VH-VL binders against Protein ULTRAPETALA 1 (ULT1). Designs and how they scored, part 9

Target 1, 237 residues: Protein ULTRAPETALA 1 (ULT1), of Arabidopsis thaliana (Mouse-ear cress) (q8gza8)
Amino acid sequence: MANNEGEMQCGSMLFKQEELQEMSGVNVGGDYVEVMCGCTSHRYGDAVARLRVFPTGDLEITCECTPGCDEDKLTPAAFEKHSGRETARKWKNNVWVIIGGEKVPLSKTVLLKYYNESSKKCSRSNRSQGAKVCHRDEFVGCNDCGKERRFRLRSRDECRLHHNAMGDPNWKCSDFPYDKITCEEEEERGSRKVYRGCTRSPSCKGCTSCVCFGCELCRFSECTCQTCVDFTSNVKA

## First folded at step 15 (VH-VL)

Design y2 (from x4 with heavy chain W53Y)
Fold by ESMFold2 at other seeds, fold request of step 21:
Structure y2 (fold): chain C 237 residues (1-237), chain A 121 residues (1-121), chain B 106 residues (1-106)
Amino acid sequence: as target 1 above (237 residues)
Amino acid sequence: QVQLVQSGGGLVQPGGSLRLSCAASGFTFSDYAMYWVRQVPGKGLEWVSSISYSGGSTYYADSVKGRFAISRVNAKNTMYLQMNSLRAEDTAVYYCAKEYERDSNEAFDIWGQGTLVTVSS
Amino acid sequence: QPVLTQPLSVSVALGQTARITCGGNNIGDYNVHWYQQKPGQAPVLVIYRDSNRPSGIPERFSGSNSGNTATLTISRAQAGDEADYYCQVWDVSTVVFGTGTKLTVL
């Protein structure tokens, strides 16, 4: 399999131009689309802000149009509450954008496309963190022949298989869990070993750092190896 | 003791004007948005207009926009609805209402007694 | 603006359970509020945000909301429950009421 990056989209490719037509305040950034948004409280009036939509499904709102407001980036739910709608908790219908001069709730726009895709398989009520913690593929060397075999680290089960293989001082090609192989199988070329796998998560400070301590996906609280013990202790700090 | 007491209804000819009043007592009037809701006799409820706690923001149903003006004087604990260019379809009982504290400006807990406005020639 | 359709009337025998529906496209994405109105009187809030009761409303009043239908349920119906009932939602910056249902207790 050829090397590739995880899926990354520039801002201009997130939506077709027709989908953003007549929408107020559109600004296309490097990895986001930004629009004017707002939320109405009959008690306090309209709160106006800017919504950024990311390909990860993240939604960020900056309330710079409210006089004196210097609040950091808000989720849509936090913005709904900030605007004075503390009990509604229906931000998809209460946060609006302007299309053709009219207030249109987010739920009736294409702007939730990436949020909805990332929230599949999730039961949370807020914008979900749809991007899983992703690791690049890793390699385990055979202690008999020195050849390395590719492990995919896409699920907790796959991470467990890799973790167990790294902890086995006698690991051999014949122990490879995905296929029957021996030391006779050709090793993947060195030029093909890097940058293969899922999009790297910012919270998993590069996969090289994960090798030292790891992350919740690839470390196990029931394991007594020093690497997992160190991670478990560090996470509690 | 929490009350909204209404006045100012009556009979008016088409194209005429009428002003409704809603006097509040028993709560801090200036903390709440206030609302007008009307009901054609024998028919359902229709939201008409809303006003923010300070009077700085006003909202109207499309059916009355440009003809009706909501206002409030917090020092008098009173809200008003100025109705101009009245039409036969404006004939209704008009209620004032206070927003429900536990559901910020989505629901209404205190209503006035209602006042009938009749628009006929 | 959504249209909230309610049945014109619902009948219930004394002591039985009444169900009053409020239909709207994706009404489950809204908070639904319910009002009781007796002849010649102002409405009274009986359910807010789908299923919550204001102080003073009996626990036999309950509500649910999912998909395209919100439902007001009145258990152990009493003669005093005979009234008109309206559902209501907030939509963006406006207030929308349902068409109303007359509940008759037999």
Scores: ipSAE 0.610, ipTM 0.845, lowest interface PAE 1.4, mean pLDDT 80
Fold by ESMFold2, fold request of step 21:
Structure y2 (fold): chain C 237 residues (1-237), chain A 121 residues (1-121), chain B 106 residues (1-106)
Amino acid sequence: as target 1 above (237 residues)
Amino acid sequence: QVQLVQSGGGLVQPGGSLRLSCAASGFTFSDYAMYWVRQVPGKGLEWVSSISYSGGSTYYADSVKGRFAISRVNAKNTMYLQMNSLRAEDTAVYYCAKEYERDSNEAFDIWGQGTLVTVSS
Amino acid sequence: QPVLTQPLSVSVALGQTARITCGGNNIGDYNVHWYQQKPGQAPVLVIYRDSNRPSGIPERFSGSNSGNTATLTISRAQAGDEADYYCQVWDVSTVVFGTGTKLTVL
C-alpha cells in the first residue's frame, strides 16, 4: 500500500495508472489529469501543448505558440485551428498524444472518457422559462403491494410529483398521479424497466444513479422537506 | 501559369541512390508545404513524404523512413527527394504536389507530371 | 492505420449518374478528398473536404460523407469522366489514399 501512496496524488483520481501507461507528460493535479498533446500541420510543423482533462468533461489546452492571455486556455477545436488546421474541424482525430513513442489521436484514447460521458443526450430544441434538463425515468414502490410504478420526470411538475411520492412513506398505487390505478394493475415486467431520459453523467455532481438528483428541476428551494434541505445545504448555489 | 516540373528519375540497381527534383513556378513557393506521392504502375497512390514551408519540418511514410530525405531550397523554388538504399518495391511513378490552400493542408491541387523510377538489375 | 476500401470498378451509361464509394470505419469523422486520374496523367483534385468543389470542376461532381461511407457522385456522366478515382484522408500526421476505382462510361 505504501508503494501505491508514492504514485498517487492528492485530490481526484480520474484514471487508473494502467490507463495512462506509456503516455508522455502525465501530471495529476487537484481535480485534473494533464498530458502533453499536439496537432500536426505539414505547412507549419507540429504544435505541442498541454491538455487538461477534468471530471466535468471539460478539456483545456495550453499552447506555447502565441502566449497571449486570452489564448492560454483553448478548447481542442480552437487548438486545432491555432495549429494551422484552420478549416479541418476534426479535433478528436487531429489532436494527438504520445503513447509508447507514437502519435495517437484523442479519439483512440481513454482521455475523452469524461468528455463523452458529459455529452448531452437531450438536445435543447426549445426553451421555456429558462434551461431545462432531460430527466431519467424513476420508479416508486407501493407500500401495500410492492409493485413499482414509472414516473416520467420531464417537467418540473412531474419532478415534484415524484419528489412528493418519494417523501410519502405510505405511498400506494392509488396515489399514482398520472392515471387512476389500483394495486390490481399489472406492474411493468423487469425486462421493460429501462431508464429513459438523461444518462448517468459526471457533470451531475453528487448523483450516482441519475444526473437529476443534482439538478434544480427535481429539488425545490421553497420546500422544507429534509431531502430538499439536504440538497440545498450541499450545493452552494 | 502555376506548374510543377519534375526531373531526375531513371533506372537504378537495388541498393542504389537517386535524387528527384521538382521545380515550381507561378506561385509563392515558400508559402506552402510540398509533397511526394508515388504510384506503382497499375496500382494506387501512396503518400511518401512532405516538407513544411520553410523546410524546418519533414514527414515520411513508414515504408521510406530512414532511406529517403526530402529537402527544399526556397531561393531556387525547388524541392528534392533523395532516395537511398532503393528496393524493387520503390519502383513507381513519383509525383510532387502542392497543398491546397482552402484545405488546411489535407489535399493537393497542383501536381507535377510524374517521374518514373525503376529499381531493377 | 485506416484502410479506405473502394470498389475495383464502376460502370455508368452516358448521361446517367455514377456513384463511387469509399468505405472506412467511422470515415464520417474525417474530411474526405477525391481525385480523378486519367491514364498516363497526374491526379486532379475534384472534391475537397467531403463536398466542396475546386474552381474549374463542373457542378455535376458532388460528394457526401457520413457514417462509414463517403460517396463521389458524377451526374450526367460524359465520356471524358472515364478515369480512375481515389479518395483520400488525413490521419493524425499522415496522408492515406483509397484503393482506387476505375470508372467506365458505356
Scores: ipSAE 0.635, ipTM 0.852, lowest interface PAE 1.4, mean pLDDT 79
Fold by ESMFold2, look of step 20:
Structure y2 (fold): chain C 237 residues (1-237), chain A 121 residues (1-121), chain B 106 residues (1-106)
Amino acid sequence: as target 1 above (237 residues)
Amino acid sequence: QVQLVQSGGGLVQPGGSLRLSCAASGFTFSDYAMYWVRQVPGKGLEWVSSISYSGGSTYYADSVKGRFAISRVNAKNTMYLQMNSLRAEDTAVYYCAKEYERDSNEAFDIWGQGTLVTVSS
Amino acid sequence: QPVLTQPLSVSVALGQTARITCGGNNIGDYNVHWYQQKPGQAPVLVIYRDSNRPSGIPERFSGSNSGNTATLTISRAQAGDEADYYCQVWDVSTVVFGTGTKLTVL
């Protein structure tokens, strides 16, 4: 069988075998190394996930919180928040891997090698993003015109309205719950999507704006998406 | 009105056992992680153990693993620390504490009054 | 596990500013919390997450954290500020307290 994937750095070349010694859950992919990782909240317990390290410096975490989350990709910062560390904002020290049976923070591992190298290449223009966030607003696209409409995500009721809209593949401008609008109304200006402090958080498949673990505001008993069904059946007595 | 009231301390022989209790009032006990912190008289504070809001997860300092067991009964608004195989080094004032709601369970805002455990022959 | 080293004691003249340090390797990468403990009493949270005050803590209490040092600052020191002070961090899955500092107001 032909090796068509030899044109980029292979996963087996990212780290020496000695650098990954005793680390739990190591899986070498075509262009990444994957390991088991976690984050601890004394309130909620340990959250467990899979961390992928790429030669580009990208870090992706796939949460194992429910069966419906198998396609959700999180940054380490989003995973820290997802685990119940909402205000800590110290993911390098709070996200851990298992080495020799012990929890070791990412900051004390070789796994940040490519992330750190990539950070040296980032321009200062990226620092203007995400300096401070106060609330979440999210957007839903109209099936007819493609225009995006801004939803507020500050209360359980508002999250429910957004959740239902995201789950409706035929959602239209006329379904907008806050005002009577049509496709003729102007779309939210793109610059305003950044300025209102609206955070773009990773989310579960089928529940794209929800943090999958530990957030009752984003899980609803009437919703049929796999993530909400699993959450509701698993956390209620 | 918010209170943590402790009981169950006292004098015990090395190798003995003791159970501490921490009764909560004035807040929704079942929403919060709870903690045990100890202090040898005249010395500093040391975290001992913590328990998740439901009791499903427990955590221990290395110095007490395998000897101490934390538990809670949310219907009684009460947390417990079962201390077994006690040693002289376990002599301390034991405090229970509630996680601070505004800090994602890194800090503690409400503390019990403390109870002295003395391990001596 | 980080060792959080504090000076054993600090003295301050009445009305002056006291500074209590908490030293640790890269402590600026942690959120630092501070507690006041008066004799025979339980600790009281006075600063959380480096620089925030809980409700009821006077404005003269402030905090900072960078590099290898976190600092609790008490301006216009009063006799009632005499106490032991502890810093505290979260470390992976555990809680770590500093060694403690006795503040004396002269």
Scores: ipSAE 0.670, ipTM 0.863, lowest interface PAE 1.2, mean pLDDT 79
Fold by ESMFold2, fold request of step 21:
Structure y2 (fold): chain C 237 residues (1-237), chain A 121 residues (1-121), chain B 106 residues (1-106)
Amino acid sequence: as target 1 above (237 residues)
Amino acid sequence: QVQLVQSGGGLVQPGGSLRLSCAASGFTFSDYAMYWVRQVPGKGLEWVSSISYSGGSTYYADSVKGRFAISRVNAKNTMYLQMNSLRAEDTAVYYCAKEYERDSNEAFDIWGQGTLVTVSS
Amino acid sequence: QPVLTQPLSVSVALGQTARITCGGNNIGDYNVHWYQQKPGQAPVLVIYRDSNRPSGIPERFSGSNSGNTATLTISRAQAGDEADYYCQVWDVSTVVFGTGTKLTVL
C-alpha cells in the first residue's frame, strides 16, 4: 500500500477503506484524499471535477473541464456557483460524488468529516474569545534554509509560540515547537500556504494584527521583548 | 407576452407513442433550461424531464427513463417530448415550464397551458 | 429521492392567516419553492428560495424554512387564495414536489 512518510497528514490515514468503498475516482495522496465530484445544473449540464479532502478540514476542487476554470483551485461554494448554481448557496447538498453508480450529495458522505470538525473547533474558540475574531495561520521562515513552517494562532499558547519564533532572528527548522523537524524536511507546498485555517473559508483574510499590536487574544502585555514593550508604550501614550 | 403554447396530446393505446410540443415566445428561449412536469388528474405534480439551454444535456425521472426523449430546436423556439412505450400510468396532464431567471433558482415561473395524454384501450 | 410531506388539506376563515407546511428531514438545508394551482390552471410560482416573492405576488404571501419544516404563510386570506399548494426542492440532479395541500377558504 502507500508508504506513510512519517507525517500526520498522510492521505492513507484520513479514512477507513470501508468509508471510501465504491466511490468513483478515489486517489490517495501524501496529505489528502481525492475523489471525483460534480455539480448538476439543468441549464448547463453536469460539471465534473476532483475534490481533495485534507486533515485540516480544507476542501479543494479543481475543474479542468469547466471552460472558465483555467487550472484554478475552488472552494466547494465557488464550484457550485461556477457550475451554474449561482444563487443556490447549498453546496453541501448540491455538490455530489459517485458512490455505487449513484450521485450522493457531500452532506450524506463521510467526506465532510474533517471540514465539520474544523468548523466546530473554530466556532467554539470564537465563542470563548468573542464571536467575531478567528486568527489565521501564519508562517515563520528558517534563517538557514528559508523554508517556512506553519503556526496555528488559535490559543494564547499558540500565539505565544509564534510571537517567540518571530522574535528570534536565528530561528531555524529545528526550533519548530510542534514537531521534531530539520531543514531536510519538505516544506509545505505553496498552493497549500494560501489556506490559513479559517472556518468555512480556507483562504480567508482573518485577523492580521501582530501579537504585540493585535486583538485581546494576542496581546502579551506581560512580555518584556522590545516589540511588546513598544506596543504597550505606544498604546499608553 | 411571455408564453408557452403546447400541442400534441390525445388518446393513445398502451404501447403507443405520442410527441408533445411546447412553443415559446416573448423571451430568449435559448438562454434557459426547459422542463416537463406532469399531473395525474386529481393527483400531485411530478417532474418528468429537463433539457439544457443548448440541448446538450438531458435528464429524466426514473419512471420514464428509456421510454421518453426530450429535445429542443432553438431556431424554432420549440421543445419536444417524445413518449414511447406508453403505459396507463402515463395518463396525465403534461406541462412544459421555463426555469426561473438565468441564475438557476431551481424554480419554474412560466408554464404552458397543459395537454392531456390519455393511455387507454 | 426525498419525500416532501404536506397536509392533505388546510382550512382558513376569510381574512385570517393560513399556514401550509412542507416536511422533510433537514429541509432547512434546501431552497424551498412554492406553487399555487387553481382548478384547470397551470401552477403559479408564489415563493422561491424559501422566502422571496416573484414580481406580482402580494406581500401577504410569505415563507420560512428551518430544521425539518418549510412553511408557506398567507395572511388576510381571500377567496381567490383557494387552491392547491405544492412545495418543491432541488435534490442533487432532480426536481421533487411535495404531496400537495388543498387550501379551502371558508
Scores: ipSAE 0.576, ipTM 0.828, lowest interface PAE 1.8, mean pLDDT 80

